# Designs tried in a protein design chat: VHH binders against Translation initiation factor 2 subunit alpha (eif2a). Part 25

Target 1, 261 residues: Translation initiation factor 2 subunit alpha (eif2a), of Pyrococcus abyssi (q9v0e4)
Amino acid sequence: AREYPEEGEFVVATVKRIHNYGAFLELDEYPGKEAFMHISEVASTWVRNIRDYLKEGQKVVAKVIRVDPRKGHIDLSLRRVTQQQRKAKLQEFKRAQKAENLLKLAAEKLGKDFETAWREVWVPLEEEWGEVYAAFEDAAKDGIDVLKGHVPDEWLPVLKEIIDNYVEVPTVTIDAEFEITVPKPNGVEIIKEALIRARDRANKEKDVEVKFTYLGAPRYRIDITAPDYYKAEEVLESIAEEILRVIKEAGGEATLLRKEK
Short names: E, the ipSAE of ESMFold2; O, the ipSAE of OpenDDE; V2, 0.75 times the mean of E and O plus 0.25 times the DockQ between their complexes.

## First folded at step 14 (VHH; framework vhh_nb_b201)

Design d1 (from c2 with L104F; at its last look DockQ between E and O 0.78; V2 from the best seeds 0.00; counts 0 for: pae E 2.5 > 2)
Fold by ESMFold2, look of step 14:
Structure d1 (fold): chain B 261 residues (1-261), chain A 123 residues (1-123)
Amino acid sequence: as target 1 above (261 residues)
Amino acid sequence: QVQLQESGGGLVQAGGSLRLSCAASGDIFSYYAMGWYRQAPGKEREFVATITSGGSTYYADSVKGRFTISRDNAKNTVYLQMNSLKPEDTAVYYCAADLSGYWFGSPDEYDYWGQGTQVTVSS
C-alpha cells in the first residue's frame, strides 16, 4: 500500500532504459514509480559495459539505497544484493503473486470485484499472518476455520475450494542413521520386519512419509518427510523408541545416530 | 490439485521435428508461468523453455533457435515445437507450472509437474 519503498528494502524492478552511466527501472511492486541504478551499483567489479549485466525488459532484485519523495527519486543497487537476499526476495514476491492470483479467482467465483477482495481478505490476512500466502498455507494444513474471524464468513467456502485445489502443504525432510544388529539365525528377517512395521505405522500419519534404506550392515538410513521440523523430529523419536525396544526384545542392539537435536 | 498431462512424444530421426503439448487442469491457467524441462537417464532435470503469464519466453542456450514455446489460454495448453532435433535432445520432457506467473531465470521456480513424455532422437 505504500507509495514509495523504504531505504534498505529489496524490490523487484524491470529494466526500462539503459545508458552508459546507469539504467532506469520500473518498480514492479510500486506502480508508476521509476528508479535509477548508477553503473557503479551494477556489480562489485568494474563494469566496462553495462549491457553485459542488464538488458531492457529484464527483471531484477535490487536494494533501495536512497528515496527522495520530494523529487520522486529512487536509487537502486544490484551489487549490494547477496544471492541469499535475492532468493529470499524472489520467494516473497512469488508467494505474494500466487496469493493475489488465488484471491482474484475467489473474487471472480463470488461475484466480487478485486478491490472488495483486497479490503476484506488481503488486508486482514496480511495484518494477522504478515503474508497472505502463509494464511492460505495454514488453512490448507489445519482447515479453513483458521481464517474464521479474520475475513467475512461468505469468503470461507470459496477460499476453501481454491486453497484445496491450488495450495500445497509445505514439507521438510530430515534424515538419520540406525546401527542395528541381531545375533540370531534369522536376524536379518527380524530387522526387516521391525523396520517395515515402524515405517508403515508412521506412514499412517497425515502428511508424513518414512523411508528406510539399507546402507550395509549394520547401518540403515531413515528419511522422514513431515509438515515441519518439530513434527519430523517427533516422528523420528517415536520410530527410534519402537525400533530400539523391538530390537532389544529380540536380543539385538540398536543405536540412533542423530544429525540435529 | 493442478494436473499436468504431456503428450506428443515419440521416436524421431535426427533433424526431424516434434510438437509437445501439455494440458493443465483447473480454471486459473492464464495466471501460470508454464515451462518445459527434460531429464536424460542419469542426469539432473534440465531447463528447456518457459513462457510467463504475460507471454514472455525464455530458452536454454542449447535449444535457442530450434525450439519454440507457446500457449493457448483458451485450451489450457502449452506447446513446445521442437525442430532440428539432435540425439542429445533425447530425454523425458516434463511440463511445469508456477502459480506466480513470473520467471526470474532460476530453474527451481515451479510448483507443479507433469508425469513426462519420452522423446527419442535416433541417429
Scores: ipSAE 0.454, ipTM 0.768, lowest interface PAE 2.5, mean pLDDT 88
Fold by OpenDDE, look of step 14:
Structure d1 (fold): chain B 261 residues (1-261), chain A 123 residues (1-123)
Amino acid sequence: as target 1 above (261 residues)
Amino acid sequence: QVQLQESGGGLVQAGGSLRLSCAASGDIFSYYAMGWYRQAPGKEREFVATITSGGSTYYADSVKGRFTISRDNAKNTVYLQMNSLKPEDTAVYYCAADLSGYWFGSPDEYDYWGQGTQVTVSS
């Protein structure tokens, strides 16, 4: 870990003292480092009262705009942080905190101190995965055995329990629409059956969920939740092929409609 | 998965008081930041109050001085004491939990949500 952040870096900081001319913050990722945020860096617009924007004890995502290691001075900016940047940095920070809390729980359950947990579990997983929470996600997805060889075996049962209970498998959701018409007296039933079969087939796959929504004839929405975009698209393709085939055989027409998002 | 269950909602007259409770499942409650949100008909869900794992509390300006958030880790429960209730406080109140243990001033970053409890304040 670096002693000082770099200029241009996004950091998580806690507001400690607020003055009329600015605020002093502590960097959460750089223990013992204090930073200053001038009132002009709080917002893009004129700030009349800095306390409208900052509260003592509040955590913020800020951009480092100046670092003087000789003097120990660090200047931060809020106005230079976009929502997307804030969100990304916040998610990174939260994932780390979540992982830490889960590990603390594991340590407690095993009767071990956190220092031991850090050495035996955190460090090895971080070295291998780059991020401990990512390791937990992989374990959630692929089973606890993915951690075998990286942490002492005694940790695996308790980590499994915790991961299974508190770590969600990463998922993505995609959507599309079908236009389906079957010009038969029982056309509605045919369509319904085709969709149900396709849904049920897809839902048998691990970590895949397919939902159909009726939008009004002849339009149907499909929502697919899967571990990643590749899998989601694969499932969509498979479902589309089946639906098109079944509907065509029944003398109907089906078209997949996708919007670029 | 952690489940959150709200209770304590109901009908109350303006100026009255209610106490909401949210019970969390599991054994990791002490690490959560807990929060209350509310949603009135036709409106967006809005922040009401939050309490971090460290016990720091934050409130929406609209409820500051009237509402108090607290937690009992031994009972895996977070509370919202609502005093001096107003008709504009009428909403479905939702409990939320953040495993990071912190509050970042954003209403959308909680890991778990309850089903909500109805609070109705009559004029």
Scores: ipSAE 0.508, ipTM 0.815, lowest interface PAE 1.0, mean pLDDT 92
ESMFold2 (binder alone), look of step 14: mean pLDDT 81; pTM 0.824

Design d2 (from c2 with L104M; at its last look DockQ between E and O 0.83; V2 from the best seeds 0.00; counts 0 for: pae E 3.4 > 2)
Fold by OpenDDE, look of step 14:
Formats: sequence, structure tokens, C-alpha cells
Structure d2 (fold): chain B 261 residues (1-261), chain A 123 residues (1-123)
Amino acid sequence: as target 1 above (261 residues)
Amino acid sequence: QVQLQESGGGLVQAGGSLRLSCAASGDIFSYYAMGWYRQAPGKEREFVATITSGGSTYYADSVKGRFTISRDNAKNTVYLQMNSLKPEDTAVYYCAADLSGYWMGSPDEYDYWGQGTQVTVSS
């Protein structure tokens, strides 16, 4: 870890002291480092009372706008952080904290100190994956063997246990609608069977879940949960083709409807 | 997956007290930030209180001075002592856990949620 943040970096900080002219913050990611946020950097609009915007003990995502390592001076800005940037940084920060906590647990279970865990597990995984939690997610998805060769084998069993219990496989969910009509006395049964078959087929795939919801004839909603958007879309296409084929063969009509989000 | 189980809810008169408990499964409790949220009928889920892994506590303004959040790591349990209860405190109370150990003020940050316990305060 770097001793000082870089200018332009987004950091997580805790408000420690508030003055009329600005606030002093501690950088959560840089232990022992204190930063200053001038009142003019708190909001895009004129700030009359800084306490309307900041509270002592409050955590914020701020942008580093100046660093003087010689003086130990760090200046932060809150007004220069967009909601998207804030969200992204928070997600990154939380993922890092989660990974750290999981590693701490692993270390405890193995009777090792965290320094050892950091050296033997954190550093190698970070170097390979860029983010330790991403490595854990891959292990959750593809099995613990993905970590083989990167960390000492001694860690693998305990990491497997922890990852299996506490790391969720990343998923995305997409939705669509079908309009389906079968002009036969047993049309409802035909539709039901077609949907069940399509669902069951898709659900055989690893980390894929398909749910159909009846919205009222002739409308059916489909929800697809998959590891990523590409897979979700692929599954949707496959299901759509199957449903369209089966319904057409039965003398009916089926149409896939997608709403642009 | 970590399971959270709330208990201690019930019917109480205005001015009364209740103590909610939330028991967490697993062996990583000490690393969690724990929180309480509540949802009244027809309203959005709202923040009540949180306690970080380091023991820092935060409260909603509406409950500050009346509610106290605490934790017992040995029992994997977080508590919410609710005093001076008001009818407007009537809601389903939910326990939440954040594996990061931090709280940044958003309900979307929590990894796990309980099923909730009903608290009813009569006038």
C-alpha cells in the first residue's frame, strides 16, 4: 500500500473535526493520514454552514485534489465527486474490506497472523486478479482450484470453506415478456408445457435460473438470472427460440417483447 | 450463507419498552457491521440503527435518545433496546449484516437480511 494517495484519487474518509472554514478527515485507506477539506470544496453551491453538509463521524467519498508528502498535507473535495463515482468507490472499498475480513477469518482458522496471510494470499491474488475479492468470486464460481499455484496449498481448504459459505457467485438478472396464444381447446396446457420445458432446460446450466410468471393471457414474464449479461442474453435467445418453435408447431403464435431499460 | 433471525417483537403500549435480538449464523460475526431497519405498512424501509465491527453506533434522528444498539460477539447477537416507544414506531423490524464491517448509510450495502419481527405500539 502506498503511503499517500495520489491527486485525482477517490478515497474513503471519516470526518473528525468540523470548523467554519473546513473539515479535517482521516483517510480510512491510509492509516494515520489526515486530510483537510475546505468549505469551498464541500458542495457545488455556496455553503453557508458546513455542518449542514458534514457531521463528525460521517464517512464520505472524496476526491484528492492536492498532496504534499513533505508536509503531510492532503486536500480533499466532496463537490468533485459524482454519484456514480461515489457508488463505484464505495463498492470497491467494500469489496476490499470483505475480502480482508474473509482472509482474517482464514488466518485465524489456520492459526496464522494476518501479516502472513497478507504476504501469502493477499499479495499474490491481488497481483494476478487485480482485486482479491474477484479472485474469491472466481473461486466461488469455478472452484477453489483456480487459486492453485497462486497461494500455498495449505490455505486452499480453509479458503474453500470460507468462500463457499460467504462469497456469492456474481449474477445478473434480466427480464422479458412473451405474448403467446394457442387457439386450441388445450392451448393453455400446450403453453404451460412449452414454458416448463424451456425453463427446465435452461436451469440445467450452471448458475442459471429461469422463472416464468403469468401476467394474464396472453402475457408471460421471464426472469433470467445468470453469471453475466452475456450468458443471460444467450439463455434468453435460446429459450425464445424454443418457445417460438414449439408454439408455432402447435399452431399458435408467440412473440418476445423486451423493454429498453 | 449467513442467516439472521430476529426475536423480541410484540405488542406494547405507548411509553413502553422492547428489546429486539438478532442472532447470526456462522463464525464471522465479529467482522460484520450490524443494522436495524424498519418498515411500516405503506411506507419505505427506513434506517433505525447500526453498529460497526469496531463498535461505532449510528441512529436515525427519529429514534436517537430512545433506542440503543449493541452487540455481543460471543453470542453472535445484535440487540436493539427500544425505550419510550411511540405508535409511529410500529413496523416490521429487520436485522441486517454487512461483511465489510462498515456502514455508509445505504440499505443496499448489507449482505444479509433477516425475515423481520413485528413491533406494534398501541396508543
Scores: ipSAE 0.584, ipTM 0.859, lowest interface PAE 0.8, mean pLDDT 92
Fold by ESMFold2, look of step 14:
Structure d2 (fold): chain B 261 residues (1-261), chain A 123 residues (1-123)
Amino acid sequence: as target 1 above (261 residues)
Amino acid sequence: QVQLQESGGGLVQAGGSLRLSCAASGDIFSYYAMGWYRQAPGKEREFVATITSGGSTYYADSVKGRFTISRDNAKNTVYLQMNSLKPEDTAVYYCAADLSGYWMGSPDEYDYWGQGTQVTVSS
């Protein structure tokens, strides 16, 4: 819905005018569209003074509750937006703006106007990835050639430079617990040495970070950060095999516990 | 990668002033929203001030009227002028940057953080 938002959609809007009965907002994602938020939709509590909640120029995440394209009326609600929905929409909006800013830089460096960059790069990437920043993240992770065939080749060198400088490879983190015992006077030091050696070996791998946290005997938490869940699980399995082997050879017991939820 | 370098921290008497600077690397400083956060010992990191790419400023209630955030896009630098300093302003001050250029209230929204600079305000 390029022209109008859909009913139920979460949008970023900027407060333009405030009255006692409500506020008029502009939709940041739908240029030229004005929306209205009735005072009853500002908060779940009784609102005595709308200016205690809204300021002119303020950006908010709001839910679209009514759309009438014939009259150009769009009604918004702030109170119907959960904290989780607000966070998700803000992330989406900011990622789109980051991608736009990087594309503006690419256009500047290539000597193209932004309208050309939009048509030749933004539109094809949004169509294929659903989100332009996601295409940039894939290029950061797997190399610029993932964009080949989707945008004109002349863009690839400048996009590679910008993505290398400004786009981080997305990562995931998983965690698990070990229960480890070594029935010896120096058992804690044996465990510590085994964990340190496994951590340091794994941390030599690019884009992998392993951290152990002592939770109190016999519990130890492992956190693994990696480029994707398959890699994170591969690293966890490798570390678990090493620790289980070393601890059993030392006369102890080790068990890897995965979280259920 | 974008790097942020804070400077200007130090020891100052209560009622005094201090100016923090944060220099940013890279070609797109003018697109950033720039912010200052602080963390005192035993407390969580808290918002101090932000300036959007468009120049709009926002302040925590605890510093409003005493602190001023500004930016110089030609020097890729954001500043925090801190006046009427109080002992409770003692903290490590962190510079942060968000490539979207907007601010909506969460430290999780920032892409880059500096290493911090210590500000100590003595009684």
Scores: ipSAE 0.363, ipTM 0.733, lowest interface PAE 3.4, mean pLDDT 87
ESMFold2 (binder alone), look of step 14: mean pLDDT 80; pTM 0.823

Design d3 (from c2 with W103Y L104W; at its last look DockQ between E and O 0.84; V2 from the best seeds 0.52)
Fold by ESMFold2, look of step 14:
Structure d3 (fold): chain B 261 residues (1-261), chain A 123 residues (1-123)
Amino acid sequence: as target 1 above (261 residues)
Amino acid sequence: QVQLQESGGGLVQAGGSLRLSCAASGDIFSYYAMGWYRQAPGKEREFVATITSGGSTYYADSVKGRFTISRDNAKNTVYLQMNSLKPEDTAVYYCAADLSGYYWGSPDEYDYWGQGTQVTVSS
């Protein structure tokens, strides 16, 4: 949409030319726009040789620190990007690239060129979902039929195959704590066995992952990953009921310390 | 569902050579950037080499001139030719794949990792 990035924006850029005073980059998300990164902005440490940090063709996540649309000047910084900001932007960009590559594979399997795949699949899915990979994630979660009416039917079998093989179902994670005591010589073993059994039973369900972490007696943390918060809460309730029952039968006490989430 | 399987590790005398291979499963190998990392005992995993989907290569300074990364898309395989080996090269070598196909200069670029193969260089 925008012709120029905003100051403070995090962008993906590709290193084009490297000089001793800085580097020139293309802005991947702003076609035709070139930017400059001064050597002082490459790292927080002193940079003896800029080529130790940057190579031609390398992609980076950078912060836009100056934009002058009248002169066409855009300045970038690497050192002003936190690790968290870099990871978030990198993942966003890679979702788009992964979707493009999977669509290229689908086109190859169907005997279509990529221009046809772009027109018939990419554009409609981007318009409806905002990003193509999100449409692929919905199809992975809810089945390929979510794409019906948005792309020609001939694409659906090949997209289903590719999505099933390469696109993970999006998930959520919740956590809670148990306080568990069993006042017996083998109490810790009883608790461990109960937790393992509940975990292993829950982990048989599709797209559910349960982990327990010992926090120090009498506290144990449970982490539940599931397709949505409703399912995660259902799993937590089921596990809590099993653990409370088993621990009570063993002569112990268990309490779920539920977080509001 | 991408699986990476390294092979070709082993024991070698200093000055010798080894060729590591990494076979990838699936239909999308030609879109991957493929990389090699290594981890010595008590050290963090460190970058060795990357080859992009387009064939551009990048190397750590410590191996440049001695190691060569290459790929064979018909065989879904990436190779690391390791010449003039030194005891300092002793490590577990990991193959990695990045579906974006580009070089980012960071381990965050890799989506899939192999289990590793041991390389031991004796003095």
Scores: ipSAE 0.465, ipTM 0.733, lowest interface PAE 1.9, mean pLDDT 88
Fold by OpenDDE, look of step 14:
Structure d3 (fold): chain B 261 residues (1-261), chain A 123 residues (1-123)
Amino acid sequence: as target 1 above (261 residues)
Amino acid sequence: QVQLQESGGGLVQAGGSLRLSCAASGDIFSYYAMGWYRQAPGKEREFVATITSGGSTYYADSVKGRFTISRDNAKNTVYLQMNSLKPEDTAVYYCAADLSGYYWGSPDEYDYWGQGTQVTVSS
């Protein structure tokens, strides 16, 4: 780890002292390093009261705008951080913290200290996955056996329990619309049955959820939640084929409409 | 998945007091930062109070001095003592949990949410 952050780097910091002219922060990722944030760097607009924006003890994502290693001075900015940048850095940091907390829980359950947990579980998983929480997500998705060979076997049962309870399988959601018409007296029932069948079939798949929403005849919305975009698209294709087939056989018409995003 | 269940809401007169409770499932409660948010009809959800895993508390300016957030790790419960209630405090109050254990100053950072409990303060 570097002693000092680089200019332009996004860092996580904790607000320690607030003054009328600025705030002093500690860098969470650089132990022992203190940074300063001038009031002009708190927001893009005029800041009348810095305490409206910052609280002591609050964590923030800030951009490093100046570093003087000789003097030990680090200047930070909040106004120069976009929402997307903040979100990305925050998620990275939080994932690490979540993983750490889950590991602490595991250690506690096994009667081991965190140092042991760090050595036996954290380090190996980080080396293999690049991020411990990513390993936990894979275990949540594909089963605890994905961690076999990377951590001592004694950890696997407790990690499984914790992962199953507290780690969510990553998902993506896509949406589309169907236009469906069946020119029969029981056309509505036919459409309903077709959608229910398609939904139920798809929902049998692991980590897949399909929801249909009626938008007004002849339009129906479909929302598909899946582990990844590939799976979501695959499910959509399968559902679309089924719906089109059933509706066509019933003497109706069905069209899949995709929105451009 | 962690479930959060709020209780203690109800109807109270202006100047009165209520104590909200939020019970969390599981055995990882001590690592969570817990928070309370509220949403009045036609308004956006707003921050009320939060308590970190380390016990640090933070409040919205509108409730500072009147509300107190606390936690009992042995009971997996976070509390919100609400004193000197005002009609403008009327809202659905939501409990939230952040597994990072920290205060980020944003509602989007919480991992879990309760279903909410109604608090109504009459004039």
Scores: ipSAE 0.359, ipTM 0.723, lowest interface PAE 1.6, mean pLDDT 91
ESMFold2 (binder alone), look of step 14: mean pLDDT 81; pTM 0.827

Design d4 (from j5 with D102Y; at its last fold request DockQ between E and O 0.75; V2 from the best seeds 0.60)
Fold by ESMFold2, look of step 14:
Structure d4 (fold): chain B 261 residues (1-261), chain A 124 residues (1-124)
Amino acid sequence: as target 1 above (261 residues)
Amino acid sequence: QVQLQESGGGLVQAGGSLRLSCAASGDIFSYYAMGWYRQAPGKEREFVATITSGGSTYYADSVKGRFTISRDNAKNTVYLQMNSLKPEDTAVYYCAADLSGYYWTGSPDEYDYWGQGTQVTVSS
């Protein structure tokens, strides 16, 4: 919908021409729009030779620092983009690129051209989810039926196949520590058996992964990967209850030292 | 997931040539930008060359004119032809893939998949 970017917006741009005073770029997300980056905006350090920093054909993540629609002037800055902002925009771009590539593969398999795939799949999913890859992630997590009613039914089987093969379900990881002692000659073996049993039981659950790491007596770290933080916390509580019970029954002591992540 | 496997490394005399290959798994190889990096002992991983999904090539200054990157999308393979080798080219060479399909800064954090590496040793 928008013809021009907003000041302060982070954009992907392609370097087209390089001069000693600056570079001209195309805005990938705003077709037909050319922007300028003055040499003073290329890096936070002094730039002696602009070609040490920019190459023709290169893509950059840049910040829009000025827009004048009357004159058609758009000014960009590379130095005003932090590494975190650059990585976030690059991740957004790569998610869009992966979704597009998977849709191209789906269209090929279904015998449709990409214009049809864009109109029938891309646009509706972007409208509903805001981001097509997010729709693919929901389908990977909750099944292809989440897309039903949003795209024509003929797309669902091929999208299911491709999503199952290329799209990972999002997960979260939390950690905590146990302090465990068993004052017996075979105390270490008792502790190891208890941890292994609890880990193996938890790892039977769908989409859950538990790992213990020995930190040096009496400390043990637990890492839990699960579909969301509520499930991860539930698994931690279940494991802690089992460990504390088993260790107490063996004549030892166990304490959960949970830290926020 | 994409898996990358390098081959073609070895011992070569200064002034000699080697051709590295990197085979990639999966159906979407043609969408990737493919790159070569190298790492000498005690040094950080260094950019060598990139070929974009569209076929544009970019080289580090230290190898420009001596090394040529190319790709064969039908075989899911990227190549690095290394000519006029010097002892300073001695390193483990890594193949890498960037899902964006483009060249950005050449920083290693821009690459999504990495091979295990192949040793290249250039004797004086």
Scores: ipSAE 0.594, ipTM 0.824, lowest interface PAE 1.4, mean pLDDT 89
Fold by OpenDDE, fold request of step 15:
Structure d4 (fold): chain B 261 residues (1-261), chain A 124 residues (1-124)
Amino acid sequence: as target 1 above (261 residues)
Amino acid sequence: QVQLQESGGGLVQAGGSLRLSCAASGDIFSYYAMGWYRQAPGKEREFVATITSGGSTYYADSVKGRFTISRDNAKNTVYLQMNSLKPEDTAVYYCAADLSGYYWTGSPDEYDYWGQGTQVTVSS
């Protein structure tokens, strides 16, 4: 790790002391380093009271605007950070923090200290994935076995439990519409049963969620949430085949309607 | 998935007090920063208060001196003591959790989990 940040770098810092002329912050990513933020760098507009913008203990994303390693001086700016830059850096930091907290939990559950967890889990995963939380996400998506061989086996059950409970799998949602008619006295029931069966079958699949919405006969909306578009489309195709088949067998007609992109 | 459940809302007269509670599921509560938000009809959801995992508290200016946020890690619960309530405080109050455990800007995007909300109505 570098001793000092580079000029132009976005850093996470903690506000420690606020003065009328500026604030002193600690760099979270550079232990032991203190930075200064002049009042003129807090906002693009005139700042009357710096305490309206900063609070002690608050985390901020700031841009490094000056570094003097000889003097140990680091100057930060808030006004020079765009919303997009802030969000990006914030998310990066939070992902790391989330991963750390989850690992702490795992360590506690196993009766291990965090140092051991760091050595046995954090470091190997970081080396392989570049980011520990990314490893957790992959484990959430593809199963805990993706971590096998990278961490001691004794960690896997606990990590699985934690990951399954606290790590969200990225998802996409697609939608489509069915037009379904069954010219029988119990046609509505037949349609309902067909949709429910198809839904329930699809929902047995991990990380797949299917929902039907009645739009008025003969129209039914389907919403599919899945880990990616490919999976979502696959699910849709499967459901469509089933519905079309079942409805046809019942003497009805079913058509999948997709919006043209 | 972590579930948050708010309680304690209701109807109260101006100048009165309410205490909201938010119970969190799971066993990582101590790592969370917990926050309260509120949304009045026709208005955007607004920050009310946050308590970090370390116990530091932050408040919106509109509630400073009147509201107190606290937490009981043993009960996985965060509280919002609301005193000197005003009609302007009428809103659905939401509990939120940030797994980072820190306070940033108070933006809703910084929180990972949300409750369903509890209605608070302050009559004049």
Scores: ipSAE 0.550, ipTM 0.823, lowest interface PAE 0.7, mean pLDDT 92
ESMFold2 (binder alone), look of step 14: mean pLDDT 81; pTM 0.829
OpenDDE, look of step 14: ipSAE 0.519; ipTM 0.829
ESMFold2, fold request of step 15: ipSAE 0.419, 0.372, 0.555; ipTM 0.706, 0.693, 0.801
ESMFold2 (binder alone), fold request of step 15: mean pLDDT 81, 80, 80; pTM 0.825, 0.820, 0.824
OpenDDE, fold request of step 15: ipSAE 0.397, 0.402; ipTM 0.757, 0.762

